# Ledger of designs, part 1: VH-VL binders against NAD kinase (nadK)

Every score and structure here is a prediction.

Target 1, 268 residues: NAD kinase (nadK), of Syntrophomonas wolfei subsp. wolfei (q0aze0)
Amino acid sequence: MKIILVNNRFKENTEKKAQEIAGQLSALNVEVIIDNGLDEPYAGTVDFIMVLGGDGTMLRAARRYGQRAIPVLGVNMGTVGFLSNIEINELAEYLPLILREEYSLEARMMLEVAVFQQQSLLTRVFCLNELLLRSNSPRMLSFALEISGQKLEPYRGDGLIVSTTTGSTAYSLSAGGPIADPQLDAFIVTPVASHIINKRPLVVSPEREISLHLLEEREAIIGIDGQIKMDFGAENRVLIKRAPHPLLMVNLKAKPFFTSIDRSLQRQ
Positions, changes and structure headers below are counted from each chain's first letter, unless a header gives other numbers; Kabat numbers aren't used for antibody chains.
ipSAE, averaged over its two directions, is called F for ESMFold2-Fast, E for ESMFold2 and O for OpenDDE. V2 adds 0.75 times the mean of E and O to 0.25 times the DockQ between the complexes of E and O.
[cut] stands for letters that were removed.
The coordinates of atoms that the task and the answers printed are left out; those that the model quotes come from them. Centres of patches stay.

## First folded at step 1 (VH-VL)

Design a2
Fold by OpenDDE, fold request of step 33:
Order: structure tokens, then sequence, then C-alpha cells
Structure a2 (fold): chain C 268 residues (1-268), chain A 121 residues (1-121), chain B 112 residues (1-112)
């Protein structure tokens, strides 16, 4: 068995724990690769990914490995979030199950985000939470939204979020989007400070395609999961689809989503 | 199965314009890149331009010096290529070809049957 | 524009024998994403071009395993292990790393 341990190199406690766990797994004849974000994603075949830390680390792991259909386990290191399944102090208890591959998987829809310069593809990214288009100045943006060939009225505001249901409890929530059941596949399109008072967010079928572009010469930014930033101008366009593969999140123990929402949000 | 069906052969005078259509059936259209490629008699392939219908804009081979206009109608899943100021050297078979945006760099996987455009005085 | 150069321009092969076509680009087709954007097409007589190989070495759906592609940087090769009658036509390499896309001159494959 080969396992990737994903941690945050800037958090010493996660680095130390990764080394400790690596030693423990090695003693059990498990091959271990540590990914602390310093290097490129490991390109070889692996059987399991263990994420040590919080939601941010999980998002990075998802972007790096999510398209490879590898089971991903979130191990909380004492942070507040929605994407971990077990606590670090529970790992020893569940380790035998992991090694025997006795666990269930929950498929979480990811976004496929393609950014273009005119007709040329600049980058393609898979992400678990959301794409954000926002102004890079105090001035509002004017941008066009198209959903499955349907051109909506031009948007004016600070920006727009296109989120998965998983991402509904992230930035979309702060912008007034609905909390969505993570077992659903859907896009959530949430305006950010629209000039239209209380412009309602849209819940869109995962079968549809969403495109965005600016209607004026303004400086904007594309954000992915709050971790990737890219300049976005009048010559750029973004196309958003459901990723062809979901993230396979490991369920070692039950975590009721709806009963934990208030608890999780109150701790933030 | 996805098919691209092009309009019929055209005979044009020098200085005139021709507009070739390419209708897609059996699959999605809007997010696929539609390329136009031509082939003069006995010659090789020449890339003319590309459009992603959902964006509504196109890029062109600058060799055509603005004579080419590529458009798309999402409602009918049809792409168009208009070539103006026709010359005898524009006599060629014109192909439309599809490349999924996911396969933008993967080439063109579905081709139309071609449209012969003959330019003669 | 990137110039694509194929060799040879014509090839006559006995059925069952192997064939090899070379394609050279004027600049590297290796993208920053780690992929190399060189593709091969076949245009059979009286037909539209069809995709054979994408990204140097990947066979397109339905393409027989007797076709293979290799190469890196600026030098690429298409090989047919055992040429069949249905393989007759003109082969084109194409780059898609930047606009405009450009094709090689084509290599006409005939059977002896």
Amino acid sequence: as target 1 above (268 residues)
Amino acid sequence: QVQLVQSGAEVKKPGSSVKVSCKASGGTFSSYAIHWVRQAPGQGLEWMGVIIPIFGTADYNQRFKGRVTITADESTSTAYMELSSLRSEDTAVYYCARGSYRDYYYGMDVWGQGTLVTVSS
Amino acid sequence: DIVMTQTPLSLSVTPGQPASISCRSSQSLLHSDGKTYLHWYLQKPGQSPQLLIYEVSNRFSGVPDRFSGSGSGTDFTLKISRVEAEDVGVYYCMQSIQLPYTFGQGTKLEIK
C-alpha cells in the first residue's frame, strides 16, 4: 500500500505529525509520501490520501489529486471546518480499517474551471469549493453570465461566485448563498454585492455550463478556493463545468451534516 | 454519434463572398471549439480560425488579413465561416472540425464532410 | 508561426511491412503544463481528415494499435508496424501549442 500524507508546511504541528505518522506507517510496511505543498503533486500511483489539517489543506489536496479518483481522508488537527472526517487522536483507532480498505466513500462534485485568453486556453483547474470573479478595485464590475446558452441580463456588482454544494458553506455562504446538502450535485451562483438589492442566488443543474466575461475594460481577479489568484480582464473568459470525476472522500465514521452546521458555524 | 454536416458546394466570382455552414448533431455544441480548415486542390491543410460558441468570439489566422468571419448559432448548433474578397487561390475544400474545450489542445476529433468552394471568373 | 516539416513527403510500402514518418517543428511543442501538443491526422482518399494520435503518443478512439507515435521537443515520429491497404492516404502532423495551428506538408502513403 502507498499513502500520501498531505499537510501544510507552514504549520509546524502538521509537519511533525506527518513525520510521526509516516514513521508509524513505514513500520507497518506502508510506503509513504509526504506532500506539504512545496513540490509538484506526486505523479505516481497511490492507494490512499490522508489530509492532515483543516479545510484549506483539503482544498489543496483536492485540486492536486481529486481528478485521480483516489480516496481522500480528512484528519482534523484541531481546526474548524467541514471537510474532515476524523480527529487526529482517532487515527490510531481507524488505521487498521484504512489499511484493510474497509471504509465507505462519498462522492463530492468538483468544478472544472477553464480560463481563456480569447480562444486560447490559459489554464484548467479542478476545485472543490468555488470560483470567484471579483473586482480588483473599489468600482463595480459589469460582466456577462451565460448558462447553457442562455444569456442573462448583465451583472453589476463586486463579483460573482460559482460554487459546488460542498462550497456552499464557504465564501458563498458569506455572500448570502444558501447552505446546500453536500450529497447534491449542483452549481450555486451567488452574487457578491450586486447593484440589485438582494439579487437572489441561482441553483443550477450540474449538467449545465456556465460562462463569464467582463463587459468593460476593468481589472478583475479570478479566485479558486480562496488559494489561487489570477488576473482577469476584458479579453478573458471563464467556462465552468462539473468536473468529470468527483472527489472521493473517505467516511470512516458518520458525521451528520445538518446537525453539525450550527456547531461548526458558531465556532468560526 | 456526433456529426458535422456542412453546406453544399459553392461557385463564386472573384471579389464576392461565400458563407459556409456547419451543423452539429448528436452531441453538445456550445462549449466545443469549432475550427475551420481549408485544403486547396492537391495541397495540404491550412488552419483558418476557431470559435467557442458559448463565448461568441473567434480567433483567426492572420494570413487571411481580416477576410474571414466565424460565427455560431447556439440555438441551431450551427457554425458559419464567411470568406470575403474571394480570389482564385481561395478555391479549396473547406472543413469544419470540432475540438472539445477539454480537448482544446488534443486536436480535432470530428470533421465535417467538407465544402468545395470554387472561385472562377 | 510554428513551421512543421514532414519527411518523407511520399512513401511506398509493401503490405505487412512497417512505415515511419518524421515530423519536425521549428520550436518546442512542450507546454508549461508538461504536455506536448503534437497530433497526427490521416486523410484517406476522397475523405475528410481523421485524428490518429494526439499529444505525441495517444491513440485516438478506434485507431488500431499498429499505429504509434513518439518523440519529444521538436522531433516526432509516427510508426505503422504493419501497413494495411486501409492505411493509404496522406498523413499530417499538427501543432496546437499556439495559434495559429499549423500542419506539416503531408506524407502520402501508398502501397506497392
Scores: ipSAE 0.149, ipTM 0.671, lowest interface PAE 2.6, mean pLDDT 92
Fold by ESMFold2, look of step 28:
Structure a2 (fold): chain C 268 residues (1-268), chain A 121 residues (1-121), chain B 112 residues (1-112)
Amino acid sequence: as target 1 above (268 residues)
Amino acid sequence: QVQLVQSGAEVKKPGSSVKVSCKASGGTFSSYAIHWVRQAPGQGLEWMGVIIPIFGTADYNQRFKGRVTITADESTSTAYMELSSLRSEDTAVYYCARGSYRDYYYGMDVWGQGTLVTVSS
Amino acid sequence: DIVMTQTPLSLSVTPGQPASISCRSSQSLLHSDGKTYLHWYLQKPGQSPQLLIYEVSNRFSGVPDRFSGSGSGTDFTLKISRVEAEDVGVYYCMQSIQLPYTFGQGTKLEIK
């Protein structure tokens, strides 16, 4: 059996705890790869991924490994979020179940984001929460949104968010988007400080293709999960689709989404 | 199952133009990279240009010096290539081809059957 | 434009024997994303080209495992471990790192 432990080497106590857990697993003849964010993602075959930290560490794990159909367990290290399943002080209790594969999986839709210059692909990235298009200057943007060949009236404003349902409680929420049940597959398209009256958030079928481009030359950026930033100009295009595979989140302990929503948002 | 079906063979006089169609079925046409490639009799392959319909613009091989125009009609899932100011050297089989769906325009994985265009005086 | 040079331009092979085709580019085909955009196609007699290998070494769906690709930078090779009668045709390498996309001149493979 081979397991990846994902941590953030700069977050309090996660590196020490990752080494401790790696030792416990090694004593059980489990091969452990530590991904602390410094190296390229592990390319070989892996059976399980354990994320030690908060939602940010889970987002990195999802981008690196989410398309590989590998179970991913979120282990909270102190700050409650939306993506952890168990607390670090509970890990010893659940470890036997993990090793015996006695858990269920919850699928979470991801975005596939392709950024082009003209017709030439610059980069392709996957994300769990959202793509953000935003102005990188005091000037507002004029931009076009197309959904499956349907061209909407032009947008003017600070930008646009295209999120998953999982991402509905992240930046999309702050920009006025709805909270969505993470068990649904959908895009949530949320304008950011729109000048155009009645540009409301849209909930869009996950089978749609979404494209964005600028209508005037302006300094803009594309942000991915609040962690990756790319310059975006008038010659660029972005194509957004449902990723080929969902993130497979491990469920060891029931975590009711609706009854915990206010507490989780206050801590985020 | 993705298929590309092209319009039929044409015979043209020098100085005229030709417009070849390429109809796609299966998959999502709006995000296809539809390439045009030609092959003169007994010769190799020459890339002419590409369109991604959802982006609404095309890129061209500058060798043709503005003689080629590539367009797409999303409502009919059809791409078009028009070559103007035809010369005898333009006699060739013209192919449309789709870029790889998941490798985003890196390989041409589906090809049309080809359209023979003959330019003769 | 990136020039793609294939050698040999013609190859005659006894059935069951290996074949090797070289492709050399005038510039590196390594993209900043870490991938190398070199592809191989086969055009069988009377047919449209078909994709064999993408990104140097990945076999396209349905391509037999006797086909393999290798190389890096500017120097690439397509190998057929045991040539069969159905492998007859013209093989092309192509780069897709930079517009315009360009093909090699083609290598005609025939059975002796």
Scores: ipSAE 0.108, ipTM 0.652, lowest interface PAE 6.6, mean pLDDT 87
Fold by OpenDDE, last read:
Structure a2 (fold): chain C 268 residues (1-268), chain A 121 residues (1-121), chain B 112 residues (1-112)
Amino acid sequence: as target 1 above (268 residues)
Amino acid sequence: QVQLVQSGAEVKKPGSSVKVSCKASGGTFSSYAIHWVRQAPGQGLEWMGVIIPIFGTADYNQRFKGRVTITADESTSTAYMELSSLRSEDTAVYYCARGSYRDYYYGMDVWGQGTLVTVSS
Amino acid sequence: DIVMTQTPLSLSVTPGQPASISCRSSQSLLHSDGKTYLHWYLQKPGQSPQLLIYEVSNRFSGVPDRFSGSGSGTDFTLKISRVEAEDVGVYYCMQSIQLPYTFGQGTKLEIK
């Protein structure tokens, strides 16, 4: 068995723990690769991904490895979030199950985000939570949203979020988006401070395609999962689709989403 | 399988305009790039422009000096190429071709059958 | 504009013999994404062009394995290991790294 341990090099506790766990796994004849974000994603074949840390680390892991259809376990290390399944102090207890592959998987839809310059692809990324388009100035943006060939009225506001249902409890929530069942595949399109009072978020079928571009010569930014930032201008277009593969999240422990959501949201 | 079917041959007078259609069938349309390429008799291939229908905007070969307009109708999965101020040297077979968005190489993997446009006085 | 230069412009080949066509670009076709945007097309007599090779060396679906592409940067080659009658036509290289897309002059392949 080969396992990737994903941690955050800027979190010393996770780095130390990753080394410790790596040692333990090695003693059990498990090959371990540690990914602390410093280097490029490990390109080799692996059987399991263990994410040590919070939601942010999980998001990074998802972007780096989610397209590879590898089971991903979130191991919380004292953070508040929605994407971890077990606590670090529980790892020893569940380790035998991991090694025996006795766990269930939950598929979480990811976004495929393609950013274009004119007709040329600049970048393509897969992400678990959301794409954010926002103004890079105090001025509102004017931008066009098209969903499956249907052109909506131009949006005017600070920005727009296109999120997965997983991402519904992330930035979309702060912007007034609905809380969605993570087991549901859908896009959530949430306006950010729209000039239209009470402009409501849209829940969009994952079968549709979403395009977004500016209607003016303004500077904006594209944000991915709150971790990647890209300049976005009038010559750019963004196309959002359902990723071809979902993130396979490992469920070792029952963690009911709706029964724990109040607690989690209250702590945020 | 995806097919591109173009409109029929055209005979035009100098100074007039021609609009060629390219209808896609058998696959997705909106997120794929539709290119227009022409070929004068006995000559090579010349790229004219491209459109990604879902974006609704096109890029052009500036050599045409704004004479070419490329549009797309997502509802009918049809792309159009209009060339104005026609000249005798515009006599050519005009092709539409699809670039695979999924592969992101922007090559042209599916071609229409071509439309002959003859410009003569 | 990127200039694509093919050599030779015409080629007469005995069936069963190999053929080689060169394509040179005035600029590197290596993109920052690590891909090289050079493609090969074949236009058979009376037909529309068809994709043979994309991104230097990838055979398009249905393309026989006697076709191969190679090269890097600005120099590219299309090879046919054993030319067949059905390979007659005009071959074009094309770059898609920069607008406008540009084609080579074409190489006419005939059978002796």
Scores: ipSAE 0.033, ipTM 0.586, lowest interface PAE 4.1, mean pLDDT 91

Design a2
Fold by OpenDDE, fold request of step 33:
Structure a2 (fold): chain C 268 residues (1-268), chain A 121 residues (1-121), chain B 112 residues (1-112)
Amino acid sequence: as target 1 above (268 residues)
Amino acid sequence: QVQLVQSGAEVKKPGSSVKVSCKASGGTFSSYAIHWVRQAPGQGLEWMGVIIPIFGTADYNQRFKGRVTITADESTSTAYMELSSLRSEDTAVYYCARGSYRDYYYGMDVWGQGTLVTVSS
Amino acid sequence: DIVMTQTPLSLSVTPGQPASISCRSSQSLLHSDGKTYLHWYLQKPGQSPQLLIYEVSNRFSGVPDRFSGSGSGTDFTLKISRVEAEDVGVYYCMQSIQLPYTFGQGTKLEIK
């Protein structure tokens, strides 16, 4: 058994806990690698990933390892979120089940985001929540949205979010997007402050592809999961698809999504 | 079975234009890069340009000095390459080739059968 | 533009013997993502080019294991462990790290 512990190096409590857990696992003859985000993702084969912290840490773990089809367990450390399954004080109780691989998996759709310079690929990223296109100035953006070959009318506004259903409770929600069942595979396309009053978000089949580009020379940025930022201009294009592999989230404990939404959102 | 089928051979006069088509079948079209590569008789391969249909715009080899126009029709899964101001040196077999989206940097995995364009007075 | 230089330009090989083709680029083909974007194609007589090796050392689907690619940075090699009659054709290396894509001159492989 080989396990990666993912924590946030900027949160000292998670670092200490990661070391402690690593010691415990080592005593059980489990090989452990700690990923605090400082180094590149571990390239070797692993059997399990534990995420120590909150939703932000989970998002990072998903981007780093989600494409590798490795079970990922969210272990909450005192934060409010939607992506953790157990609490840190419950880990000891569930550890035997983890080691025996006695758990269920929930597949969560991820985005495959490709950013181009003209026809040249600049970068490709897999992410769990969303892609954001946003103006980097007080000026509104004018951009083209195409969905599977269907060209929509030019869009004007502060930006646009393309989110997974998992990401529906993240930035998309703040922008007026719908709350989606995380077990449903779909794109949520949520406008950010459109010049068109009451412009509605779109729920799009995961089989479709979404492309974005600016129609004017404006300063814009691409944001991924609220953690990655890159400059975006008139010569850039974004292509968004369903990732070829979902994130495999570990379910050790039942966590009702819809019955806990109000409580969770009020705490944020 | 993904296939690229190109239009037939062309004979053109100097100064005229030629438009070659490349129809894709057996797979998706919009998010795959379609490249155009030509080969003069007895010579090597020369990359001309590329288009990702869903974007609608293309990049070109600047060596052609704006004589090349690459387009795509998503509704028919067909890519086109138009070469204007034809010269005798443009006599070549023209190939379309597909690069998968996920393998954008991985080369061209499917090729058309080629289209011979002959430019002669 | 990146210049691709192949050596030799022609090669005559006895069936069953090994063959080796070199490809050099005028600049590094190592991308910031850690991958190296050098590919090998074979054009058999009267046919369209076909992909053999992508990203230096990965055999394309259906390519026999007698074909192998290696190299790094600016120096690359295609090897055929045991040349067969069906391997006759022109081999091209190609870079795809930046536009325009560029090919080597080609190496013509013939059977003795």
Scores: ipSAE 0.031, ipTM 0.584, lowest interface PAE 4.4, mean pLDDT 91
Fold by ESMFold2, last read:
Structure a2 (fold): chain C 268 residues (1-268), chain A 121 residues (1-121), chain B 112 residues (1-112)
Amino acid sequence: as target 1 above (268 residues)
Amino acid sequence: QVQLVQSGAEVKKPGSSVKVSCKASGGTFSSYAIHWVRQAPGQGLEWMGVIIPIFGTADYNQRFKGRVTITADESTSTAYMELSSLRSEDTAVYYCARGSYRDYYYGMDVWGQGTLVTVSS
Amino acid sequence: DIVMTQTPLSLSVTPGQPASISCRSSQSLLHSDGKTYLHWYLQKPGQSPQLLIYEVSNRFSGVPDRFSGSGSGTDFTLKISRVEAEDVGVYYCMQSIQLPYTFGQGTKLEIK
């Protein structure tokens, strides 16, 4: 059995704890790869991914490994978020179930984001929460949104968020979007500081194809899960689709989304 | 099963224009690249340009700069290539073909039947 | 523009014998995404081109296993292990890494 341990190299205690857990797993004849974000993602076959940390560390793991259809377990090491399932002090209790593959999986939709220069593909990236288009200057953006062949009236404002349902409790929420049940597959399209009063958030079928482009030359940025940034100009296009594979999140311990929503939002 | 069906053969006079259509059926249209490729009699393949319909703009081989216009109508799943200021050298078979930016289908996997355009005085 | 050079430009092959076609690009076809954007097409007499091999070595659906592709960087080869009468036509390599997309000159395959 081979497991990847994903941690955040910028938090000292997660490095030490990752080494401890790796030692425990090795004693059980489990091969362990540690991914602290410094090196390229591990390319070989693995059976399980364990994420040590909060939602940010899970977002990186999802981006790196989410399209490989590998079970991913979030292990909380401090602050309760939306993406952890068990606490670090519970890991020993659940480890036998992990090794016997006795757990359920919850599928979480991901976005595929393809950025183009004219018709040429520049990059393709996957994300769990959202794509953000925003101004990179004091000036507002004028931009176009097309959904599966339907061109919407132009937008003007600071930007736009295209989110998954998992991402509905992240930046989309702060921008006025709805909280969505993460078991649903959907896009949530949320304007950011729109000066056009009839531009409301949209909930869109995951089968749609979404494209964005600027209508005027402006400095803009595409942000991915709040962790990757790319320059975006009038010559660029972006295509947003449901990713080929969902993130397969491991459920060992019941974490009802609706009864915990207030508590989780207050702590973020 | 995706098919591309092109408009019929045309005979044109020098200096005029021709507009060739390419109708897609049996699949997604908006996010696929539609290419135009021509083949003069006895010659090889020459790429003319491309449109990804959802992006709303086309890119062209600069050899045809100013004479070719490629458009798409998403409501009818039809791409068009218009070549203006025709010359006798433009006599060729004009193909449309589709491709995908995705890793699996990044070549031109579906081709239209071709449209012969003859330019004669 | 990336120049695609095919050799030979013409082949005459006895049925059942192997054939090999070379394609050389003026620049590397390896993209930063790790993929190599080189494809092969066959145009049979009187027909539209058809995709034969994509991304160097992958046979397109329905293409017989006697066709194989190989190569990397700037040098690529299409092989037919056992030529049959239906293989007659013109073979083109094509790059799709940069616009404008470009084809090789074509290699005409004939049966002796």
Scores: ipSAE 0.194, ipTM 0.685, lowest interface PAE 5.8, mean pLDDT 88
Fold by ESMFold2, last read:
Structure a2 (fold): chain C 268 residues (1-268), chain A 121 residues (1-121), chain B 112 residues (1-112)
Amino acid sequence: as target 1 above (268 residues)
Amino acid sequence: QVQLVQSGAEVKKPGSSVKVSCKASGGTFSSYAIHWVRQAPGQGLEWMGVIIPIFGTADYNQRFKGRVTITADESTSTAYMELSSLRSEDTAVYYCARGSYRDYYYGMDVWGQGTLVTVSS
Amino acid sequence: DIVMTQTPLSLSVTPGQPASISCRSSQSLLHSDGKTYLHWYLQKPGQSPQLLIYEVSNRFSGVPDRFSGSGSGTDFTLKISRVEAEDVGVYYCMQSIQLPYTFGQGTKLEIK
């Protein structure tokens, strides 16, 4: 059995805990790879991923490994978020279940984001929460949104968020989007400070293709999960689809989403 | 399963133009990259240009300098390549080929059957 | 434009024997996303090209295990471990890291 332990190298308590857990697993003849963000993602076969940290560390793990259909467990080491399942002090209790593979999985839709310059693909990135298009200057953007070839009336404003249902509690929420059940597959399209009053948030079928481009030259950026930024100009296009594989989140401990919403939002 | 079916062979005079069609079936045409590649008799492959229909614009190999126009009609799932000011050296088999946006990285995975264009006095 | 150079231009091989084709690019084909955009195509006599290997070493669906690709940067190799009669045709390498996409000049494989 091979397990990846994902931590944040700038958080020393996660690094020390990862080494401690690796020792415990090695004693059980389990191979452990530590991913602290310094090296390229591990490319070999992996049976399980354990994320030590908060939602930000989980987002990085999802981007690195989410398309590989590997179970991913969030282990909270501090203030709880939306993506952890167990606390670090509970890990010893659940370790036998992990080793016997006695857990359930919840599929979480991811986005596939392809950025082009003209017809040339610049990059393809996967994300768990959202893509943000926004102005990188004091001026508003004028941009086009197309959904499966259907061209909506032009947008004017600060930008647009295309999120998953998992991302509905992140930037989309702050921009006025709904909280969505993360078990649903959908896009949530949320305008950011739209000048056009009839532009409301949209909930869109996961089978749709979404494209964005600027209608005039402006300094803009694309943000991915609030962690990756790239410049976006009038020659660029973005195509967004449901990613080929969902993130497979491990459920060891019942963590009811709806009864925990207020607690999770208040702790952020 | 995506299939690309091209229009039939054509014989053209120097100085005229030709328009080759490429009809797609299966999959989502609007987000496909449709490439055009030609092959002169006994020669290798030459990339001519590409269109992604949802973007509505095309990119061209500059060696054809304004002689090539690539378009797409989403309603019929058909891409077109028009080559103008034909010369005898334009005699070739013209292929269309698909790369989905997910497959742009690793090449053209579906090819049409080819269209022979002969430029002869 | 990125120049793609193949060697040899023709190859005659006894059935069951290995074959090797080299492809060199005038620029690195390594993209900042960590992938290398070098692909191999086979054009059998009278047919359209077909994708054989993508991103240096990945066999396309339905391609036999006797085909393998390797290389990095600017130097790439296609190997056929045991040539069969159905392998005859012209092999092309192609780069897709930037427009215009460019092909090697082709390597014709024949059976002795």
Scores: ipSAE 0.006, ipTM 0.563, lowest interface PAE 9.4, mean pLDDT 87

